# VH-VL binders against q17rb8r558to768, part 14

Target 1, 211 residues: q17rb8r558to768
Amino acid sequence: TAELSHLTKNVPIFVCTMAYPTVPCPLHVFEPRYRLMIRRSIQTGTKQFGMCVSDTQNSFADYGCMLQIRNVHFLPDGRSVVDTVGGKRFRVLKRGMKDGYCTADIEYLEDVKVENEDEIKNLRELHDLVYSQACSWFQNLRDRFRSQILQHFGSMPEREENLQAAPNGPAWCWWLLAVLPVDPRYQLSVLSMKSLKERLTKIQHILTYFS
Key: E = the ipSAE of ESMFold2; O = the ipSAE of OpenDDE; V2 = 0.75 times the mean of E and O plus 0.25 times the DockQ between their complexes.

## First folded at step 5 (VH-VL)

Design m01 (framework fv_romlusevimab)
Fold by ESMFold2-Fast, scan of step 5:
Structure m01 (fold): chain C 211 residues (1-211), chain A 122 residues (1-122), chain B 108 residues (1-108)
Amino acid sequence: as target 1 above (211 residues)
Amino acid sequence: QVQLVQSGSELKKPGASVKVSCKASGYTFTNYAMNWVRQAPGQGLEWMGWINTYTGNPYYAQGFTGRFVFSLDTSVSTASLQISSLKAEDTAVYYCARDIVGATFDDYFDYWGQGTTVTVSS
Amino acid sequence: SYVLTQPPSVSVAPGKTARITCGGNNIGSKSVHWYQQKPGQAPVLVIYYDSDRPSGIPERFSGSNSGNTATLTISGVEAGDEADYYCQVWDSSSDHYVFGGGTKLTVL
């Protein structure tokens, strides 16, 4: 079973790439600071840390995603092979440092639930349309590109009956955002959203551009 | 690092054709749309349209259809603008500019080419 | 067609604050981007999404957008800020990027 961390102060931050809820994020770690960070995460039992992309002004972005460690292998040459999966999203409140790696005080993000019956109906219609468009885009990719996606990210998640059951919305949205070839600034803006409708709308337009 | 490098200045006679190129480097060419913007002497910026670098589909602003053609050569990460049947009023600096792919197409131009001056005179 | 209106010129003394406006019907519902163009040079993005700054743009540059007016604000103006400034929006009704006419900032 997976247990979520309630750690919000002095959270260790790996500054590297985008990460998304439920999406695999395999890491190949060479740097001593990050090997230490991962080892500490395991030793404390939390088995998770934050992931943020770099930012030229503030060293790393204002939004990120927690990564849960699934497996780790420390190699004799100093490398670490770390199998992780995305968990909760967060907003950065305060930045810090610890033994050469970044830390942050954070606030976890959750989608705001839509309660109006007409809006829920419209959300479901939008969801079904965008999901269909995503399936069409993926199936029309050449075998080589589909194979690469399947190897790194796994299969596209199935539709969920209750669109608002998970705090971060349907898993397939995050899988798709991870595989679409879009600018990290755009990915970051989508990650920061608390509206499933806004997220589906943005994903739809990306799909329209690429297929 | 990201660069957009445009072809050199052109001096043409009315009725001739010109092709302005914009070579991209430092990023994946097909992940960003390419826009064309012109600026006549002493005038402001005028958006001409854009080309989807992934699909190759061009989109022209009002007034820039017919004589103006946007094209791509993805093998060399280059976008091109061709103007046929040149007129004196086509005298301008032509810029290429990339935007990031967005859900609303409500994006911005983060990198611009240096500009290509096209002068049409008899 | 959607139209963005800018004053043709704005003058400011060194060290003071310059404000360049961009008027448009319900522009506060759109995202406004600002470009700086110095003589003989290509435009440079200075503000995007109403108020965000690209890497390398000093904090003296800020933006706002509400109602029918967007504003680019340059505090502590320096001689090197003398340039033409253009606002830009995407007009979803026409599927066009629209530029303002430009404002020449003169630092006197």
Scores: ipSAE 0.122, ipTM 0.672, lowest interface PAE 5.6, mean pLDDT 88

Design m02 (framework fv_romlusevimab)
Fold by ESMFold2-Fast, scan of step 5:
Structure m02 (fold): chain C 211 residues (1-211), chain A 122 residues (1-122), chain B 108 residues (1-108)
Amino acid sequence: as target 1 above (211 residues)
Amino acid sequence: QVQLVQSGSELKKPGASVKVSCKASGYTFTNYAMNWVRQAPGQGLEWMGWINTYTGNPTYAQGFTGRFVFSLDTSVSTASLQISSLKAEDTAVYYCARDIVGATFDDYFDYWGQGTTVTVSS
Amino acid sequence: SYVLTQPPSVSVAPGKTARITCGGNNIGSKYVHWYQQKPGQAPVLVIYYDSKRPSGIPERFSGSNSGNTATLTISGVEAGDEADYYCQVWDSSSDHYVFGGGTKLTVL
């Protein structure tokens, strides 16, 4: 249908911050262009839009994440409070404009599945090791910093038995990337990866740096 | 805005010591590793090693152990390189360079200091 | 002891395409980064992770990496592109960053 076709062509883009699969992204919207964008997303029934960080050459980055609208409050003072959660990742193919906000034609990203039995076993071992490092890093933070993370991002997701069940891999990887004190360009590079092994390896070295 | 500002040029005698400083601004100093790169006159770039700004632990490339010491003063967001027992072959431009996080997996240097020229001559 | 090999110089006419190679054993299994250095200046990152451009670097700059050769490609070459170009990788076996010897690009 038209709704589905609009998910890859002329997708509205909110140019602001990093977003990640499964991770909450609450927004306070002031600008009329974005209020219009949010209203249209709801009215058309798609209830989603793209989120990209700014880029000085191309207006916004080549990779981003779709945000699914969970709740919206339009306030009398002219602002909107929008609860969203990250969905599918995407690569930007073409940039455009509509009524003052950016749009893009996009291609969705999914992790490449590992099929070899030995590689799956090695991936599981790497995953379990990195997850343990993540838990240690988080538990070793001062209580105040842990409380702030829990308040803004919620609890670290638990391990999943099947590492490849979700197209974007385990949810805890994205939660961790959102909370680690790393450069947005590094976060963007990790977001663009289609290999779970590569993503776990990158996360591991960040954790090693901060431990 | 991210800046790495290095100390001024140095002219030293063989056997002396020199300390090159690299002051960072515009970002959280401890979240990014600092690398040191040497470039001898008319030669290419040579990686010397890195220092973890969060832990303070240095790692040296082969050939830069002993006389070369990486250090930090996190209170002023400054990384320093000290070279002891200077030799003529230490004559070079020394650069500090920030990577995204650590020198441990295919990271890159996004910002560089302007370079400090160290000349060792009698 | 990982070694990156670059040609010492490459000449290209204005408006044409320059290709600068970086050879290394199984370099396609590593990420390659490229730096531009003009005389008397610090290096500037122009390509990272094989093919990605930092903010401020024109689309004329592109990169590729497969097998034993990585390539920096500069299309529509301008006089301002004259510089030394260095490739760089992280060698996980030695825990070292490695730079190529550099290539001097001359625009004739």
Scores: ipSAE 0.318, ipTM 0.730, lowest interface PAE 4.0, mean pLDDT 89

Design m03 (framework fv_romlusevimab)
Fold by ESMFold2-Fast, scan of step 5:
Structure m03 (fold): chain C 211 residues (1-211), chain A 122 residues (1-122), chain B 108 residues (1-108)
Amino acid sequence: as target 1 above (211 residues)
Amino acid sequence: QVQLVQSGSELKKPGASVKVSCKASGYTFTNYAMNWVRQAPGQGLEWMGWINTNTGNPTYAQGFTGRFVFSLDTSVSTASLQISSLKAEDTAVYYCARDIVGATFDDYFDYWGQGTTVTVSS
Amino acid sequence: SYVLTQPPSVSVAPGKTARITCGGNNIGSKYVHWYQQKPGQAPVLVIYYDSKRPSGIPERFSGSNSGNTATLTISGVEAGDEADYYCQVWDYSSDHYVFGGGTKLTVL
């Protein structure tokens, strides 16, 4: 609230990889521009920055996810180990630069809530079906792949009672998107969706493809 | 309580040398870079350079190479500035100032020493 | 070789708003910090990262930075605000801190 100007205007952007709401994103920061960016984020009190994948047309993608800094270890040689977790998703409104790193003016994304009782019932049915497919997919992975996923992303989140309680929808959807072996362009398109129904439908399609 | 306490004023003749010390307390010395800033009588602030308190590596601004040496004694949390072959134009107040996040560039100086007056006269 | 340009002096009446500028090529792409220095004293940080205030600095001190000009604004100016004010940036291309020449604020 107090930091609103830093959270929506001239937001520092780390151009590297996909990030997702609630999903851990540990970073090893070696580049001077990003070491500077991280230190400024801490010093200004925002303790956040944006994460976007690169884009051939616009330097970086039109959609991304904020990363919240949970802990940072500054090493003697200037390197930083930064523990982050994905926060709010955003759409890029304007691109800029500051001291060698990218910045953006952004607009946060939230899922559009379904209010109709019949549509909510259908959404729950879809959710439960896709969740079961996700569990089956994960259980059927070979031990080595499953172990690697558990080590880097943790266990698949459990089903939430109210699937519209969080503005970005259920956490397990984002965990799954992070671990599915799909093209980053597809991941980006799913990240940009404001409909939980549309997101579940696309995830279902991919799970069906891999079964 | 963060403090930077500098050594007392010095009156020197041209050609002599002087060592100004800056003793830090109240924080982990090696986590913050130390900068040196000069201010000649009636003039503005002039950045001289900084020293990485973890590695001991100094960086000097243009005009402050050769006669000026930044050093550390980490055992007593002290940074020092030595000026050799003193000239009249070295007459100034010398300040130490820390960066808030160690050896990182693009920071601000949150704590300053009180300043050490060095006067060079015959 | 990056240069910050400040007016040498600014005069303001008590209770009015003083504006001290710091000019630099594309300074809006850099973070600007501001220091207050009273006679015989060490400088004191009053604004950092363009617009942030350290603990103990009153709300009437504020800052902005865009394009080629950064500005320190002091509203409701008091006699105790008389001092020299310096802007500062880190010039990433030269790996150097750069100070402006300083502005003497006089309250008349």
Scores: ipSAE 0.000, ipTM 0.440, lowest interface PAE 18.0, mean pLDDT 86

Design m04 (framework fv_romlusevimab; at its last look DockQ between E and O 0.80; V2 from the best seeds 0.00; counts 0 for: pae E 3.4 > 2)
Fold by ESMFold2-Fast, scan of step 5:
Structure m04 (fold): chain C 211 residues (1-211), chain A 122 residues (1-122), chain B 108 residues (1-108)
Amino acid sequence: as target 1 above (211 residues)
Amino acid sequence: QVQLVQSGSELKKPGASVKVSCKASGYTFTNYAMNWVRQAPGQGLEWMGWINTYTGNPTYAQGFTGRFVFSLDTSVSTASLQISSLKAEDTAVYYCARDIIGATYDDYFDYWGQGTTVTVSS
Amino acid sequence: SYVLTQPPSVSVAPGKTARITCGGNNIGSKSVHWYQQKPGQAPVLVIYYDSDRPSGIPERFSGSNSGNTATLTISGVEAGDEADYYCQVWDSSSDHYVFGGGTKLTVL
C-alpha cells in the first residue's frame, strides 16, 4: 500500500518473534517502551510497526515483517493486548533507537515475477505438489498438535487462483512456515527470499524431512 | 542452552567394536538432523554421513558403508555411531554435529559435540 | 567428486587483516560455510551462507563468494584468532558435504 511505501525511515521495531505476511501475530505486552510504541503507531494513524527476531549483541535480524494493528485493548494493570497481522517484508538498512525501543531504516521486499509461460506452468506444478505435501503433513499430525495450531494460527489458507497476484506469494506458504518446527534462522532465510520457486523448494525440503 | 555431549575416549584392539554416543539437550531432538564427522590425527575434517532424527533413516558417505552404523534413541535424545571390526586407520576424533534440516539441503553445522577420541592399537 | 582447495597456512601480524581462500569450480554457485577449530577443541561455525555471521561471532569476521573463490576475511586480527579454518559446501551432484583441507592461521 501507499502508506506502507512511505514508512521506510525510523520505523519502530518490536524485537520479539518471527512474523509473516498475512499471518496473525497476537501480542501481549507489558513493557512501557512497547506500549508507548503502539500508542504512537495509533496516534500517527500508521497503525503499523516492524517485527524482528533478536540477534546476539543486543541487535535484531536483517529481515523482518511489518505488523498491522487490527485491534488494541489497554488493560487497567498496564498490560496491552494487541491483535496484529503480518504485512510487507523488509530488509534492514540502518539501525537506531527511540525512547528505549529499536528503530530502522528499511527497504521492502517483493517477489520477482516469473514472466515466461513455461516457467509459470512449472511454478504452478511445483506449487500444487508442495501444497498437497503440506495438506498431508497437517492431516497426519496428532489431533492435539493440530488443534493447538488451529487455535493459535487459524486454518491453513486455501490455494489462490493467481500465484503471483500478491507481492509475497501465496498466503498458505507463510502460514505453513509459521507452524513448521524449524529453526528461526531457517525461517529467516526463507522470509528473505524474493523467489517463490526458491521458497516452495525450501518448504518442500522441510516437509520431506518430516514425512 | 543447546548442547551435544559425547561419550568418553576409547582404546580398542583391532577387530573389536566401539559405540560412540552423542546426547542432545536444549532443543527438540527430532527437528534437527545429526551428522558424523571424523578427524584423523593431524588431518582435516571428513564427513561420514547423517541420520534423520525424525524418521531414523541413516545416510552414509561412500567410504563409510558396511562397518559403520548410525542409530538413535529418541527417548533420551541420543544419536550413536557404532564401528565394527576396528582397524588402525579408524583412529580418529569422531564428532557429532547438528544441522538445521539435513545433509541433502545445503545447510550448515551450527553445534558440534566435543569429540570422542577412538584409538585402535595392539 | 568435488574438491575444495585451501592454502595450508596463512600468517598475519596482530591488528592486520587475514584472508583465507577456498577454491572450487564454480563455488560462487554454492553456499559456503566456515568453521574455526582450535587445538583440542571442536569446530565452531563462524560464517554461514557465504557471508552470514552466527550470534556471538565478532563483526571482524566476514565472508564473500564469487566465481571460483570464496574468502573468509578476519579484520583486526587478535592472538585468539589463531586456529585452523575449514570451508564447507554441499555438493548436490554427489549428495555429499565437502570440507576444504584446512588453513592454519598463525598470528605473529
Scores: ipSAE 0.345, ipTM 0.745, lowest interface PAE 3.8, mean pLDDT 89
Fold by ESMFold2, look of step 6:
Structure m04 (fold): chain C 211 residues (1-211), chain A 122 residues (1-122), chain B 108 residues (1-108)
Amino acid sequence: as target 1 above (211 residues)
Amino acid sequence: QVQLVQSGSELKKPGASVKVSCKASGYTFTNYAMNWVRQAPGQGLEWMGWINTYTGNPTYAQGFTGRFVFSLDTSVSTASLQISSLKAEDTAVYYCARDIIGATYDDYFDYWGQGTTVTVSS
Amino acid sequence: SYVLTQPPSVSVAPGKTARITCGGNNIGSKSVHWYQQKPGQAPVLVIYYDSDRPSGIPERFSGSNSGNTATLTISGVEAGDEADYYCQVWDSSSDHYVFGGGTKLTVL
C-alpha cells in the first residue's frame, strides 16, 4: 500500500486549480476524462493524483501538489463530489497523456531544514511575527469574507511546536496562501520553495500588501 | 482580457494642473498594484511610484513627492495621476502599469496602459 | 541608488541572433524583467524572472542572468523586432523599481 502512495512516474494530473499541502481541495467532477482518472485511482488503490494549474506554454504548470482522496460521492448522473486534501509538493520532469488526461513524471519537494542555532532562533522570530500578522489580517476581514473562507477552507491551522517537523513546514502557511487573493504565478513561486525562511518572507510581503 | 485604458492627451500651460486616468478591466482591481511610469521625449522609462489599490496608500519615487498625486476610485476600477503646477519638464508620456504585488521583492509590470501624452508649452 | 547599464543600440541582420545586455553590480542576485517598446506604443513584457516568457511571446525570445550581466536574446530576428528594449529590477536598498536606459534594436 505504501509502495502505491509514492508514485513518481506516469502520475495522473488533474489540470484545474492550485493545491497546497494539508489544504482541502474539494472537487466537483463533470468531465469524462477526469471521472475516468478518479475511478482508476480508487480501483487501483492509489487514491491520489496530482493537481496542477493550466499553463499556456506547457499545458500545465511545472509545479503542483498531490491530492489524497478522502471520500468520493458518486451521483446517479455520473458526476462525482470528491473530497481531497493536499499532500506532497512536486516538480514536473516529463509530461504525457493517457486516455484524454495528462500524466507526469515527477520529483517530490520538501523543505531543507535549518540546523544552525542562531538561524533557528531567527526563523522562530520571523515565524512568530508573520503568524501574528496573519491572525490580525484574518480577524480584520469583513465578516462576509471571513465566513466565506471558514466555509470553504476551515479555520487557520494552529501554530506548531516544531516549525520544521513537517516536510513542507507549518500547515498554517499553506492555508494562508490558499486564501490570499494573489496571482497564481506568485503562488507557484511559493509552492516551489524549499526554504521556510523564504516562504515566510514572501507570505509577509503578501500580508503587508493586504493590510 | 486584462486592459488598462488611459485618458486622452493633454496640452497645458505652465502652472496649470492635469489629471491622467487609468481605467482597469478584466481582473480584480484591488488585487494588483498600480504603477506610474514617465517617458520624456526621446528618453527612457522612469518609475514614478505606485499606489496600493487595496489600501489606497500611495508610494512616490524620489523626486515625485510634491506635485504628483496618485489616487483611486475603486468603484470604477480607476487609478489617477494628478500633476499640479505644471512645468515644461513635465512634458512626457505617462503610463499606468500593473504589477503582481506592490513595489517590493521581484515584481514586474505585466500590463501597461496605452500612455497619455502631456504637453506643457508656453 | 542602483544603476542598470544598457548599450544604446544593437544592429543585427534578419535571421541572425540579437543579444542585448543589462549590466549591474551583482545583478545575478536579482530578478530581471525585459520590455519591448515599439515606436509610438506602450512597453510590452517579453521576459520576466530572468528567463520566463509571458503568454504570446515567441520562443525565440529568451533571457539569462548571472554575475554582473543579464542578457536578452532574440534568435531568428525579424523586422518586426525593431524596438527599444528595457531591463528592469527591484532595488531593495532604495525601495525603487529601476529601468535600464534602453537599447534600440535595428534590423538591417
Scores: ipSAE 0.366, ipTM 0.760, lowest interface PAE 3.4, mean pLDDT 90
Fold by OpenDDE, look of step 6:
Structure m04 (fold): chain C 211 residues (1-211), chain A 122 residues (1-122), chain B 108 residues (1-108)
Amino acid sequence: as target 1 above (211 residues)
Amino acid sequence: QVQLVQSGSELKKPGASVKVSCKASGYTFTNYAMNWVRQAPGQGLEWMGWINTYTGNPTYAQGFTGRFVFSLDTSVSTASLQISSLKAEDTAVYYCARDIIGATYDDYFDYWGQGTTVTVSS
Amino acid sequence: SYVLTQPPSVSVAPGKTARITCGGNNIGSKSVHWYQQKPGQAPVLVIYYDSDRPSGIPERFSGSNSGNTATLTISGVEAGDEADYYCQVWDSSSDHYVFGGGTKLTVL
């Protein structure tokens, strides 16, 4: 699993929607090129591919998220339902093509750790504040929308004791980013950030707008 | 496709009121903030403020308080600017401009209305 | 208040490169956006987040931002590029969007 996590060259890219670390991303695959891609991912044993949103200039965005295949259900007509979950974030270094689907050379993104005790304290305070705001926002949603979100994305993850334990920061931030009705360009900007403080700040602004 | 269509040109006398409308289409109206920008003849762009299209809460830039009122009609995806007690110095082109998101932090205006000319003359 | 400074005018011959500057205190720490406005028309976004191009904007348009100066660069200038150009930032201290004074680009 460790060796597979170092896939950085000629990574297959599914061009579709935004994906985020730890967030489930179910896919209905019907295009032949992507069916092929999925099959190859399974056959090679990687069981991973990159997800990027479409870009008008470069075919797909400069940033994306790896998806881990958990399960594949093949349908009689050749289509498949693929159960995936978000893994590592990446930046695109080079774009390519293989048998009709996009590929990329990538570098993985990780958060820059804060080492100063005062900064850590401030980060914690900001984190807790934004988390509370997120909870409030979610609770104030109409029952119908709340139910839909829960059904599709599951419950919002709990707060972590160590905010810097994971290279992508707290999971609830990505969950929230996935459910907020925000422009993909803005979501992409957040995905590309290596500072938890900056992500939290943007998320807070979004929550403030929708409150 | 995203479009912002503004109301037509206005000619008013000093002391009168005017209401400029901006109708949005091609996107979810309440997910993007709306900004207003003024441009006097031969002058540069001046930001007037913005309105939260989700909550309806307006924020006015310095110098644009009192006589200027931002409002919404979300049922028809329309933002409006009302100017009361018009003065000669209010003569300008007024633009509505969509923000990238419902937040102002480092945002930009990706779509603009065609502008509405308001002329105040005795 | 935060101030953005642009030259009033820049002249360039067809096919040459035009550079329009936008000065501001520590502007390199901000996101700079650029708008093009042709006579009698609404502004059009040409660069956002310092160097990103919207769909439909030619590759001839590029942006950079560092220190106290942001720059809009237009390579291979065409007659159709003649317009006013405005830089823009968000000032967190005042919670205001700020525009530069604008630069008139003349194609000789």
Scores: ipSAE 0.765, ipTM 0.884, lowest interface PAE 0.6, mean pLDDT 94
ESMFold2 (binder alone), look of step 6: mean pLDDT 93; pTM 0.951

Design m05 (framework fv_romlusevimab)
Fold by ESMFold2-Fast, scan of step 5:
Structure m05 (fold): chain C 211 residues (1-211), chain A 122 residues (1-122), chain B 108 residues (1-108)
Amino acid sequence: as target 1 above (211 residues)
Amino acid sequence: QVQLVQSGSELKKPGASVKVSCKASGYTFTNYAMNWVRQAPGQGLEWMGWINTNTGNPTYAQGFTGRFVFSLDTSVSTASLQISSLKAEDTAVYYCARDIIGATYDDYFDYWGQGTTVTVSS
Amino acid sequence: SYVLTQPPSVSVAPGKTARITCGGNNIGSKYVHWYQQKPGQAPVLVIYYDSKRPSGIPERFSGSNSGNTATLTISGVEAGDEADYYCQVWDSSSDHYVFGGGTKLTVL
């Protein structure tokens, strides 16, 4: 079904921008190598590929996010408009090449569950505090900037009752990380974290700086 | 292409004032805090404080209050350090360095200016 | 007043492994960053958040941090690695950054 074990070896990688679990990532694809990559993903039935930001070695970062293809429009001029949404996060184990595009062997990331009752209570308190700070930051933005965010990323997701139900934690954290005005390398560091508590703490630091 | 370009070396007499500038380019200036770091001849790195480029509020490390002033000119993406009533022990290389989000957190300095040598002698 | 302790110098033969330590009370509870400074140049970040490597820094540079000691490890040392190395933490009790005294790495 949705999870394919063969998607850990020789996974096609689109080297472009940051992507996050549950966050829309619309792509305008004009390069022949990436149009080929997308076509292959559709033909094989996987409908997924990895997204990583580039680095200074003409390579790509050690962490990224899988993109799930929701819709594809092939234009007469050879361009493709691809609607994707972020899926699982991954760590890169080995890099490769295939027909002009990058590939990787990967290991999927999951948040480490907190089992202790006192720690779960503290995590919920931290979550609720940071969510409140996020809402305040967003509502205090100038109307023009708020409208631009809404058009590109949509509305901030509502709070989830079970903070640990998803392997990547609450959706609003990723939406917020996508819209905050911070360096992509810092965003990459947060993406690589396996602790929801650490992720909330780092998001709180960013919000405090801009408030 | 991120760059921090500092002003040229200065030779001053005790009691004079000096202003060291740090011009940023290649990024949104107000999204990154600017730190100041001193290195006396043959010595290690010493953190002096930071300025919040979004608010303009400076924070000074203990020992750098009074004679030291951090300021900004956001119209030209420039942070400045002014030292008044110069003493011989102010002789050092002064670096500006941006941190990834702000000096109040456990973050790191990803880009540094080339340094400005300030020599105080009679 | 939080203090980071580094050995003043470390010597290593080419191709061997150098280990530069940074000692601090409960330093394993903090994030440690490492900077390389070559003569006449500004410092350059080589390790951040204990063990993460910036783009452009070779794989032979690695870091660890636990208990009272953080360590920068440079395997297969090259002549071009000669430099002063500084560790850095944020001290929440004093609200300031703290640098170690620096370690001069000499490749003999």
Scores: ipSAE 0.060, ipTM 0.647, lowest interface PAE 6.9, mean pLDDT 88

Design m06 (framework fv_romlusevimab)
Fold by ESMFold2-Fast, scan of step 5:
Structure m06 (fold): chain C 211 residues (1-211), chain A 122 residues (1-122), chain B 108 residues (1-108)
Amino acid sequence: as target 1 above (211 residues)
Amino acid sequence: QVQLVQSGSELKKPGASVKVSCKASGYTFTNYAMNWVRQAPGQGLEWMGWINTNTGNPYYAQGFTGRFVFSLDTSVSTASLQISSLKAEDTAVYYCARDIIGADFDDYFDYWGQGTTVTVSS
Amino acid sequence: SYVLTQPPSVSVAPGKTARITCGGNNIGSKSVHWYQQKPGQAPVLVIYYDSDRPSGIPERFSGSNSGNTATLTISGVEAGDEADYYCQVWDYSSDHYVFGGGTKLTVL
């Protein structure tokens, strides 16, 4: 881990949309404040910033996801197209401001690992059931909607052999949460979960509702 | 933005029927379940059941079968509650409330209608 | 059937902290939601999933849930907080929502 990746204090926050671990998040940056934020992240070598949805009470939500800059295209009219991908999830501890954009002190979130053999077996069974339900839901969508999803988010990730290898759980859960037609508050609550079982259960509920 | 607007108060005789409507606006109607909650005078909140706005399937809590019917008109984003063979004990304020997804799993009611008072009196 | 128990009333002085409890067998394993209802008005969601706040609800409202008791905490109580407060859970065994009996908060 590079020294510059230990970013937990005065983290720049792009207040816009939901972001999820491993999920692409392409951005069209127009505002001077955010162009400055992006430029600074590139120049300092961190190449990452936080993404949070807006919140009427607290300016932006208490949970978000770090975005890692993969590429930047500067357009002749001064706009920037920023290719990003979701990284670590975080909880906001303290809010601030810097040169017109929001900042935060944060703590990173990780799923609580299940150690019990019977619980691991049940988790795998739940996972496989929900994954199959997700595949069925996606394949049964109208061609237009499936095409739009594929264009913006790419293909659904394959199942992972070890459900607890990644600190955020399986990638397909986050891809699915990004594409499901649910309220951002529900998405935010799922993003904040530290239990893979709870996350799979909530995703299953959503899929069942739209079946 | 999101609003649930219910029909006006009703005064009915025992044995009559009443229909309470709940019109939704500001969101995609079929993406959220609609719940019905009763509150008798001076009493607490009592869940009556919910209706899946995507499929139209109603689910009734114990004690709210037979005389109570949940229905939808998705073309006007409206859910309705009909009570037949009204009894004095049906006197209450009836609320519609949307569920963020559906009634199955630890979800909550983020928006409520203003309530419809139904009074059953001779 | 699952039962949620709330005290019928709680009184608190302005500026002090009010605590409203919701008792239930193993309620700490469930997600608890809280609603505020003022006289003549519909209930308003103030806490969901034990401790999360909806947009527009001030930070002085907080929640906790462990063991057999969930608690709604209102710090710096204002006169405008006078209301009935209801806790709510989903009961998996009966497949229905359960509300507590309600607690009337009086700000003296």
Scores: ipSAE 0.005, ipTM 0.531, lowest interface PAE 10.4, mean pLDDT 87

